VHH binders against Intracellular ribonuclease LX (RNALX). Designs and how they scored, part 15

Target 1, 213 residues: Intracellular ribonuclease LX (RNALX), of Solanum lycopersicum (Tomato) (Lycopersicon esculentum) (p80196)
Amino acid sequence: SQDFDFFYFVQQWPASYCDTRRSCCYPTTGKPDEDFSIHGLWPNYKDGKWPQNCDRESSLDESEFSDLISTMEKNWPSLACPSSDGLKFWSHEWLKHGTCSALNQHAYFQTALDFKTKSNLLQNLNNAGIKPRNGDYYGVESIKKAIEKGVGHTPFIECNVDSQGNHQLYQVYLCVDSSASKFIDCPIFPHGGKCGSKIEFPSFSTNDDHDEF
Short names: E, the ipSAE of ESMFold2; O, the ipSAE of OpenDDE; V2, 0.75 times the mean of E and O plus 0.25 times the DockQ between their complexes.

## First folded at step 7 (VHH; framework vhh_7zox_3)

Design t5 (at its last look DockQ between E and O 0.73; V2 from the best seeds 0.69)
Fold by ESMFold2, look of step 7:
Structure t5 (fold): chain B 213 residues (1-213), chain A 122 residues (1-122)
Amino acid sequence: as target 1 above (213 residues)
Amino acid sequence: DVQLVESGGGLVQPGGSLRLSCVASGFTFSSYAMGWVRQAPGKGLEWVSDISSGGSTGYADSVKGRFAISRDNAKNTLYLQMNRLKPEDTAVYYCAKEYYGSWYTPDAFDIAGQGTQVTVSS
């Protein structure tokens, strides 16, 4: 039910979402910042199994977290088509995962926002000379080490494939203890998601960059 | 809107075979990765297999070499051929659709159907 071992905390690189053959749709708030954004905070078991939908009647209640909405629009946007205001995405994450977290809605969303800030992924990568640039490739181990230096724990790196077939940095997984209080070493990493030894770290400037007119 | 209808489960003896089907509607089937997840009573959900829109497949170690996933985009249908079944394969099997950009992780797939029961016992 709501007995789980840890959370995956998952952040996504928007340029890598948008430069695949499926493309994307920007949220109604506009093109996302060139920064990682939250995908979710997901209760999980150490054996690789997971709970979900632990209270099907606990619908998202906007009044419970209204003070967070502006921050969530910036840090937790949906890139799915058609363009939206994010409420469907947050409702999905709450109903599927948040209801299993033992946190109320405000605490659930606030916790994810706090962990995004604490992880400081883009700056940690920049400190190691790893910057989003189209056509540049970085070692996956160098990416992991840069994040580990800043966070204190080794991440899991998930790749996807751009429209030209190149593997690229897509999602970063960090693990959080079951009390949602701190990062921990991941008890288990996801199986699959091969990145190879070197991958792209794309910027918006080549794929979705436009002249203003 | 999204509908997934699983069928083909049943009671089978160890070593037997079953073929599961999942008929999909409410979305452009050929554009999404699809997968199978399973759940034994009182246990968490477990990823079994997935197939990309382009046909690339993945399998959990516990089923690799015994199960085969396939899709027929013209019929909006996903399949799971299960061979050499073992008692530990007993579970409700759910067809699942890719959710929001990853199919390698617990949040990768959404179930929408009631599943189909597979029971492997004497």
Scores: ipSAE 0.587, ipTM 0.841, lowest interface PAE 1.7, mean pLDDT 89
Fold by OpenDDE, look of step 7:
Structure t5 (fold): chain B 213 residues (1-213), chain A 122 residues (1-122)
Amino acid sequence: as target 1 above (213 residues)
Amino acid sequence: DVQLVESGGGLVQPGGSLRLSCVASGFTFSSYAMGWVRQAPGKGLEWVSDISSGGSTGYADSVKGRFAISRDNAKNTLYLQMNRLKPEDTAVYYCAKEYYGSWYTPDAFDIAGQGTQVTVSS
């Protein structure tokens, strides 16, 4: 598409999302798996700016992607409060970002799901000996290299801060070409959420006390 | 429903000042981080500034030292003091409420208002 230069494909680590002072609510469909989940597929310009809300009349239509809903519930959950089944979250992502893509609703969500599978982030990290574990810290460069080895392109790692002030692996940014066909090197990385040299990769097992499920 | 109503924009000469306001309703204003984003003609949106619920502030490099964000929780109002304005500051400015995830990303905030036009021209 000529309307944007590339996609940010962003995946989040649920345990890190919930291990903050922010409210965290598990989906009504159940506790998320200890795996990366999709945050979004966002059209972006090479200068770091982005389009949004390109068609305010294009409301989310579940009938357009009904065959994907079960998969989306597992791979694209919302951790925002109050607990939800994901529709509100997906509606927001579509209206804000999807409408700026050249994709219809089905293709937009399918594309994101496909790229989650292709990126296989958790497995790539595990292959490098990087596993979710409370109290363990990993080099941010090691994490980046592990993902790069698997995906073939350098990711951007965004960190958040836990209640003790430690940096956590929060989100992984990968870039997708404007035709939504392949991963590419990112023309530009986000400027926020920078990580320290070592960051925590927390496990979900100890974060249950922080949710409002 | 979340409502954000921006005001204070206008035409100003380079080096001039403006103060934007945003009145929020439909949510507990004091509990949320707020921010400003802007969109220049024919360009995409960009983050300008944010302020946490606790009052911590952030600024884009292009506006550091010139802009100041503040909030009045009692009035549910967000402010942006813009000094030493430049032609490149010309844009529609939108008040933003934190949404999902961290700031500085396209999905970090929600825009609900129509924005206010700021034009810097000699």
Scores: ipSAE 0.770, ipTM 0.889, lowest interface PAE 0.5, mean pLDDT 92
ESMFold2 (binder alone), look of step 7: mean pLDDT 83; pTM 0.847

Design t6 (from s13 with W103T A107D; at its last look DockQ between E and O 0.05; V2 from the best seeds 0.00; counts 0 for: pae O 5.3 > 2, placed apart)
Fold by OpenDDE, look of step 7:
Structure t6 (fold): chain B 213 residues (1-213), chain A 121 residues (1-121)
Amino acid sequence: as target 1 above (213 residues)
Amino acid sequence: DVQLVESGGGLVQPGGSLRLSCVASGFTFSSYAMGWVRQAPGKGLEWVSDISSGGSTGYADSVKGRFAISRDNAKNTLYLQMNRLKPEDTAVYYCAKEYYGSTYPDDFDIAGQGTQVTVSS
């Protein structure tokens, strides 16, 4: 039975992930595209709590979603060190969150991929004149409005901090209904890196020197 | 401001045990998932274990069956019981506040100085 109220659908900006004092590693499959990537699809409760590790015996089985692997490598890469092909990352997401989703492995990953396409975050930002560029800053409210205009629901913006202490667009949270069918207004916003009024939207072009291989 | 103070580390023989503690302040402890990450010399941060606000636990494969995470919300304290310690468990251990669904050690809020665990004969 389903035991959660909604999903957080979380996407991350790879350039911001790597533009920190901490190291990042490009996937073994290659440098990620300059686009948002999937962090996860996370069951959540309205009270701000969330389930995890709902079935510890449900190990990741690549045969269950083999048709999605190539797409996942492009859209759901791991930037953690050491470099990997994503399997460890996906296994963690499945075991920690997917097992609580009431979806099978194929449906879980497919759903996340579909919502990435539907959200079309980079295009929505570009439509508002918000483009990734080092040294440029954008209002966090402008970013929220641009995404809201495209998706139809208000996102939560999470920021991290670069080596110089500037806030960066790091992750975008959207909410999905418990049936994993549509975006919804978030019943509650997550706790995380709160953004200043203006934040950087960095480009990947200058961050290559910070990667570990 | 978030504060996390780790303790309990030390030098132990292989096969020995340690119990780490982390006292949290500056946030509503009971509302957050908490975890442990570690960093061995010359290596990156590694996720070790976490516990949800509801008490559900997770473990890295490398420590599963040997480590046990727990929390006392009344004391704002996180624990890590480490049994059957191995030399490869040698690292600085950090207590961390976990953001919603965090999967990367870099996404954890590491506010403390960590506690050194050394396993050596």
Scores: ipSAE 0.021, ipTM 0.391, lowest interface PAE 5.3, mean pLDDT 89
Fold by ESMFold2, look of step 7:
Structure t6 (fold): chain B 213 residues (1-213), chain A 121 residues (1-121)
Amino acid sequence: as target 1 above (213 residues)
Amino acid sequence: DVQLVESGGGLVQPGGSLRLSCVASGFTFSSYAMGWVRQAPGKGLEWVSDISSGGSTGYADSVKGRFAISRDNAKNTLYLQMNRLKPEDTAVYYCAKEYYGSTYPDDFDIAGQGTQVTVSS
């Protein structure tokens, strides 16, 4: 069966990808904006199981979403090494997850772009006084509440560890109904990466105060 | 090319034990998180366990206390020790490699054929 119960919609924080002991490479289009970027839109079952690779012959066809490419370069960049234009990353996400979504390629990518806009994560955090700044720590529950206030649903927060051993905000999971129309409460939360009670929200910039004299 | 070759499955009675192995090639094994996922007939994929590049482990509630994941970076090999096996553990078990730095199992890639584990009287 191709049926599934909901999507995880997953966004990542580029500075937290790049400040670990693991290699990071900027896209060929340059350093990403200081904003959340899309990781993927992942069909899941409410019992904690998932489908994948539902049509191994449905290769990515750039002509089906060519109007979205500029927007995807900005909002769905790859930070994997070596530097790339993102097509391999999008092909992986399509083949593994998109083929299970019941959406065509254009709808799949457009839907993820629309949900990034609707989630408005960076602004929702900023409204609660939570800003990217190296060396500052924020309560994980405060981060969850800020996002929930703006989106209407409790997120799952995945942390990773920077090169100095500090836990930091890495990925944010929100849930989307199976028709890809709206955010919903998550039927089940992921059980990956533990966060401490306080975590960093790092910046790409070492100029945290560069706008002042 | 990423290759993951699973072995060690078989037919066992309830309460028995098996040790699964996964030999990896085509990438720097020690740099990636690895995991085990399983699929019972007619069901979706289910996360079983994972282990970070640094050795931190995680387990699904259904296997916690019975299964133990480990890795040998010198041999590019991932292991799953399965004890006190139950009929509900019957599945094809796949070795999986993280794709893009996520610890969530849906992000892990399967490349092998898997190894069948059957638990029945």
Scores: ipSAE 0.604, ipTM 0.847, lowest interface PAE 1.7, mean pLDDT 90
ESMFold2 (binder alone), look of step 7: mean pLDDT 83; pTM 0.848

Design t7 (from s13 with D50Y W103S; at its last look DockQ between E and O 0.78; V2 from the best seeds 0.66)
Fold by OpenDDE, look of step 7:
Structure t7 (fold): chain B 213 residues (1-213), chain A 121 residues (1-121)
Amino acid sequence: as target 1 above (213 residues)
Amino acid sequence: DVQLVESGGGLVQPGGSLRLSCVASGFTFSSYAMGWVRQAPGKGLEWVSYISSGGSTGYADSVKGRFAISRDNAKNTLYLQMNRLKPEDTAVYYCAKEYYGSSYPDAFDIAGQGTQVTVSS
C-alpha cells in the first residue's frame, strides 16, 4: 500500500448529474432522494498527486460489508447508465481508491457513510436559506459559507453545466485526515475550472425526461 | 470494454518535443471528456490535461503553455503535443477517460499501459 496525506470526500447532487445533456439512469433500487449522495472517498497527496489501484487483487467482497449495503443503496447510488444496484460503482471506488486507504472494505464504506452524515450538507444549505429550486441561483461563496458554517471547514465546489449552459452545483469536496477520523482544511483543492459566481441548485422535479431505465 | 492505447513516447533531450496519441475503443469517444495523466517513478499520479466532449481544455500549471491537448473524434484519437520538454516531464503518460459522468480532471480512469516519456540530456 502507498502512503497518502488526506482524503477527498466527494458528494454529488443527483439532480445536477441528471440535468445535463448526458443521460442518467436511476438505480435499480429506485429514484434517489433529493439529497446529496456519495461519489467517493479518495486518498490524496498534499502536492495534488494521488495514488490508485494499490491492490489489484483486492476485489470487492459483498460479504465484507453486507450490513452496509442497504444504507449504501440509499446514500451511495450510481446514476450511470445502464441502471445498476451500485455494486459496479462501489467496486470501482474500492479498487481505484479504497485499496489505497489502508482501510478494509467495511471500514472504507462505513467511513464514507459516516462523513456523509456528519457533513449534513443539505441541512447546512437549508439553514442558510439555500434550497433546491429550479430557476433559482445562489452565490457560490454563499454556498461555501453555508457548508463551512456547518462542517467547520471550507469546501471545494465543482460545477457542471445544464442543457442551457448554466452552471450547477454538482459536487462538494471536503477533506478528511489520513486517519479518517475528522474533517480538515484541505491542503490543496482539486484541479479544474471554477464555478461561476452564481450557480443553480436544481430540483429533481423537472428532470424526469432525462432519465433512462 | 473500454480500451485506451497510448503511443508516441520515447527518449528526448530537454527542449525537445513529442506527440502522444491515444486510440480509444469500447465506448462512444465523442461523448466523453478525455485527459492525460502521468506518473513519475515513485510518485503518485498527476493530472496533466483534459479536453471535454465539447472541446474545452485545461492544463496543469506545470505544463501550461508547453503542452496542447486535442482530439479527433472521427478517429477516436486523443493527442498530446508536448513541446519544450523538461526532465521533470519524465513519466509514464496515460490516456484517461472520464468516469461516472464527471469531467473533473481528477476523476478520470486509466485503461491502457501508458507510454514512457523520458527527457534526459
Scores: ipSAE 0.718, ipTM 0.876, lowest interface PAE 0.5, mean pLDDT 91
Fold by ESMFold2, look of step 7:
Structure t7 (fold): chain B 213 residues (1-213), chain A 121 residues (1-121)
Amino acid sequence: as target 1 above (213 residues)
Amino acid sequence: DVQLVESGGGLVQPGGSLRLSCVASGFTFSSYAMGWVRQAPGKGLEWVSYISSGGSTGYADSVKGRFAISRDNAKNTLYLQMNRLKPEDTAVYYCAKEYYGSSYPDAFDIAGQGTQVTVSS
C-alpha cells in the first residue's frame, strides 16, 4: 500500500462502450457528451504488477467530494445498465484503485478530473484530422502520434469489438507519476491482444442521421 | 452479486502440472471475458492469462507456452492448465472477471479467496 511506482490514467470512448453486443445504458443525467470519459486512475508497479483494494473498509463518502459530483457526472459517467447516477462506478474505482493511491477521496477524484482536462484527447485527435464518425477508420499509430503531440507522452490504445466484429478505439492509457503531479512516459504498457493497424472511431451520431432532421 | 470459487491448487515439485478451476455465479458467464491473476506473498497482483467471451486468449510472457486457459460456458467454469511449473509460479491464483468493458485483465475484478499453488521440492 502506497509504495506503487506510477498511475495509469484511463479514459474511455463512450460510443465504443455502447457499440458492442452488450450495448449500454445512458446515465440518469442523459446521453453523454461526444468526448472521452474517465474510467479511472490506477496505481501500478513498474514490474507489471499492481496493488488493489488497499482498504476494504474505506467506503465512498459522498460528503468528501460533493463539490465535484456535477463535474464527475459530465466527465466520469457510468454507461453500465441499468441507468444510474455514477455513484456505484465511482465507488468501485475508489475501493479498487483509489484506496491504493495515497490520496484522499476528494484529491483522488479531483486529480483524475484535472488530468482529463490536461490530456485534451478529443481536441488533440481533432487537430490531426482524427474525428469520430461511423464508418471511418484510422491508423492506430496515427492516433498515438496525435495524442503524443498534444500530451508529450506516448499513450497505450485499448480496442474493443463492435457488434459486427470490428475493432474500435475504446480506452486510452496515459501514465502519471506516483505523486499524481504530471504525465510521464509509461514505465510499462498493459499487456493484451493486438488492437490492429486500423480501427474505427465511432460517433453517437448514426450514418443515417440526415433522415432524423 | 458475483461469486468466483477457485480450486485445484496444491503442492507440486518443479516440472509438475496442476489444473485450476473457477466456478462462476451471479452473472451471465458466457457474456464476459475472464482471466487468472496471481499474487505471491508480499507482492502485487500479476496478470497470468485471459480468455474473451468469444474464446480469444492471451498470456503473460512469464507463462506463455506453459499455461493454457479455457472456459466451459455450459458449466460456468474457467480453467487454467499449468505445465512445467517453476518455483516462481508459487502464488495464490485468483479467477477474475471483466469489469466495465475493459479488454485487458489488469482491470478485471477478483471476488474469490483464490487457490494456493506451491512449487517446491
Scores: ipSAE 0.700, ipTM 0.885, lowest interface PAE 1.1, mean pLDDT 90
ESMFold2 (binder alone), look of step 7: mean pLDDT 83; pTM 0.846
ESMFold2, look of step 8: ipSAE 0.583; ipTM 0.839
ESMFold2 (binder alone), look of step 8: mean pLDDT 83; pTM 0.849
OpenDDE, look of step 8: ipSAE 0.668; ipTM 0.858

## First folded at step 8 (VHH; framework vhh_7zox_3)

Design t10 (from t7 with D106W A107D; at its last look DockQ between E and O 0.78; V2 from the best seeds 0.00; counts 0 for: grease 24.8 > 24.2)
Fold by OpenDDE, look of step 8:
Structure t10 (fold): chain B 213 residues (1-213), chain A 121 residues (1-121)
Amino acid sequence: as target 1 above (213 residues)
Amino acid sequence: DVQLVESGGGLVQPGGSLRLSCVASGFTFSSYAMGWVRQAPGKGLEWVSYISSGGSTGYADSVKGRFAISRDNAKNTLYLQMNRLKPEDTAVYYCAKEYYGSSYPWDFDIAGQGTQVTVSS
């Protein structure tokens, strides 16, 4: 197998995840902050293909990254139902993607946490006057430019759809070099449906009716 | 446990057609986005197509206009109609299930053994 060329570093907007026709469950560790959370750090090839499950004998070992767990609970929660503490989610990410990263478990998770901090997405958006607000729409290009100004590289924006059919800012893709040291320009962006020209940036304040366990 | 069973692969000449099927079990099929990914020998996984729970579809540029994804929720079955097949389409094709709300393949789980598609003259 070929060595991977770069990482997709993917962050999600929790309010958009929950504002769909699908169920949303708050983590057992508590309601997430109104901030971007980590979805994953995914090795990828520059031609758009990717490796996965590179070590089928691997298993998540909490002892390898016990010092990071509290931080991961806050910054890398799962909103999937049933409610969970994140371990299943992290295990999935590690086995599927982390095993292909050439990093150990601690370095893999630490790297993702560090890049979340470095990207500072919410602040970058706020600096451009883009704030979470229900009922308001923002230009997708404005969102991209705001992030680019802050991070120094062009992001890819993934949208989901709310119950009324409106596009929402759901996930932000940034690229990280194969050594996991810095953000880079993405060699390739994900292919698929495009966001509308105007998209919602919903607030989590109206999603308190979801299950908390 | 999630189970996905692919079928419909085979050997076909360039320009030919195949229809793949995937029977799903172990989860509420209608509630999840589904997709197809493929892997050629010695290559990484490649995204082919997805279909949301609501029926919205997407295709890789390499298959647009040639492939059509569909689903029958009553039968818990995902389909991929492949027309005008090319040698470059040769791969093992896997049915994939959405894991964490993304429409993109990195977030989809592959649970089946896949079905071999070979396009050769």
Scores: ipSAE 0.693, ipTM 0.869, lowest interface PAE 0.6, mean pLDDT 92
Fold by ESMFold2, look of step 8:
Structure t10 (fold): chain B 213 residues (1-213), chain A 121 residues (1-121)
Amino acid sequence: as target 1 above (213 residues)
Amino acid sequence: DVQLVESGGGLVQPGGSLRLSCVASGFTFSSYAMGWVRQAPGKGLEWVSYISSGGSTGYADSVKGRFAISRDNAKNTLYLQMNRLKPEDTAVYYCAKEYYGSSYPWDFDIAGQGTQVTVSS
């Protein structure tokens, strides 16, 4: 009964979301950890087309995944304005993408949480000496190789542009098989969105130094 | 509430032209990227074109050189000029709005009923 070929599993770097000209709003639960967060788990066809909204009557039901909510607040926050508790974002991801996944709501959210843990992106980058730091640039190929070493599959890197026009690491795409059981090589990557050869990996804000007296 | 109202579709012969319009309301139109996606019967959604808030454009290879996207921020309206139409362009065309800051088609949301374009003899 599956009508798609694979998932994109997409994670986002919060500092890169927030330092564009549009800025951002922190969740009502507070500033997110300095870690990748889940954007979504998206059924796709290998020809570059995709399904969406496969059951328009299947609204989000908190009771189906209530045990996951605190973990999702940490790992799947919304940075959209105005500040929110994430339910609108999760409802959007469920209605648009999750209803096409052949998973129920609990399995859909749990699966994405499990793949975030398995991908271990921040630690894999750190193991290669790639750390969030304002003003430093990293090679895009070095970022891809660090992730591939840890995950076993080459990611797609999406960049965005900060308020000063600098290209930066924004989203990481990994591919998951249609049974949602393992990472796979991506059958197709998105086109466009060139990062250039070197990009920023920004940190969240830092406190000012205080004078000694 | 976000509203997107598509119009301008119709039946046209191969080689013909159409101009699609999408009137937007319920959000600050000039602040968001906008795009067109299409769906032929029984097929998945296919990206057609996008235009950023700053006016930068992108096109699917299948339409590049034949289609032109534009926007009029004063009228909250998105356009798609479609020239040299082919039977393969037959689809419902939807106006789509950037949702979460990605320019890739999976992040754009449809809110309207779409407009049918049929290219046949």
Scores: ipSAE 0.578, ipTM 0.836, lowest interface PAE 1.5, mean pLDDT 89
ESMFold2 (binder alone), look of step 8: mean pLDDT 83; pTM 0.842

Design t11 (from t7 with D106Y A107E; at its last look DockQ between E and O 0.53; V2 from the best seeds 0.58)
Fold by OpenDDE, look of step 8:
Structure t11 (fold): chain B 213 residues (1-213), chain A 121 residues (1-121)
Amino acid sequence: as target 1 above (213 residues)
Amino acid sequence: DVQLVESGGGLVQPGGSLRLSCVASGFTFSSYAMGWVRQAPGKGLEWVSYISSGGSTGYADSVKGRFAISRDNAKNTLYLQMNRLKPEDTAVYYCAKEYYGSSYPYEFDIAGQGTQVTVSS
């Protein structure tokens, strides 16, 4: 087996996740915030391939990261059905990806949380006048530039499709060095989920509630 | 528990064809997107193809025009028709189930042992 080259740090927009033909389920811990949530921190190779399940004997141990659970519930929720408290989701991420990271469970989850804070995606978009609003469209390049200005590196924007067939901002990919210390330029961008020139940035709230941003 | 059992792999010459099958159990097959992932010797995993619950398909650039994914929901079976096989297609092929899904793109999980495909003259 080869050592991985970098991490994909993937954040998702919950409103876009839920605004599809498929159903979403709010966590048992409560409705997610109107903010980006963590999907994962994924070891990857420069050629676009990835390792997974690097330790089949591993299991998630809540005692190793109990101090992070409340923060993870808020920042790393699962929107998959049926509703869950996130443990199954985190277990999946750890077993599939975390075991390949060379980090222990606490460090793995803490690292992801730290990079969410550092990236500050929603604020970066807001600084550029890009706010979640139903019915409005934003240029995908504008979104990329706004994030790049804040993070210092070019993101990959992944789109999904709403029930009417419109592209919407679904996930943001950033790259992290193999030591999990800093954002880097992505050696390679993922395939799939291509966006149109203009995409939706939907909200859980009605348009009149967006004055809070 | 989710079970995925791959079959249909084997040794074939370049330019040959194979048809892989995956029998699924332990979940409502028709409700999930499915896919194929492969791993060549000494390499990482890569996506090959996917098919949504609604029948929408996608392919890696390396296999477009040569591979065809399909599903039979009545039989809980996923297929991959592989034509014009190349040595570069040599890998263990895994059937994958949607895990953390919404609309396209999907997050998939591998549960089976895979089936070996070897393309060699």
Scores: ipSAE 0.471, ipTM 0.790, lowest interface PAE 1.1, mean pLDDT 91
Fold by ESMFold2, look of step 8:
Structure t11 (fold): chain B 213 residues (1-213), chain A 121 residues (1-121)
Amino acid sequence: as target 1 above (213 residues)
Amino acid sequence: DVQLVESGGGLVQPGGSLRLSCVASGFTFSSYAMGWVRQAPGKGLEWVSYISSGGSTGYADSVKGRFAISRDNAKNTLYLQMNRLKPEDTAVYYCAKEYYGSSYPYEFDIAGQGTQVTVSS
């Protein structure tokens, strides 16, 4: 399964997940910290195509990564409804992406946790004066430069739209080499619309729980 | 249970047209972004098009101006009108549903067996 070129390592801003028209639900372990969380570690080809579901019979086996679960609950929570303990989200990420990674389950999850720590996104943004605050706007290029200064590589910034139509920082993509050892420059960035020049970086609000089903 | 049933594929000559359909069930169709991805034999998956719940659309560069995505929320159906087809469009086409708030089809999920489109002389 080493027949891919690199990984996207993708982190999500929880407040931007929860302030849209879409419902969000906190994990059964409670409200996540105000910090980036892991979405996934995704094998990709440099031509913009990707593999997925490389072993549909490789079910998530909790015993293979049981020592990581507490850390994953903190750093890889699910905000999907209904509220859950994260196992469904991790199973989805494993089956779709992890089975294509050439890593076993423990290595796959541990690697993503290690890259979250190494990326240090929230602190790198804070060092540049970029902090989560409702109603504040930041330049997208300033966000990229703050992350690049700390990580050494230019990220891709994905935006979404809050319930009032404002563009906001949503996901951050960094690239990792195919051996899962280090950040690299992205061979190709994801397709999609651009954020525009200024975007929100919202803070986490308790009123988001009223969107639950 | 999310179900996506693709149809409308077939054999067509270069320059021809096809219209793909995807009937969805098991979720509130109007609330989710939907898209099309494709896979040629022996190749990776490739994003084709998406349409947001609000109707905003996007297209891969290779299909812009030739393909048109649309949705009919009353029929829980996603469409892809494919015009001026080229041999390079030959693939299995899959309907895909937004997963975990992603607006881009890479993280959309497929659930059906797809529909084969073959463009050859």
Scores: ipSAE 0.713, ipTM 0.892, lowest interface PAE 1.0, mean pLDDT 90
ESMFold2 (binder alone), look of step 8: mean pLDDT 84; pTM 0.849

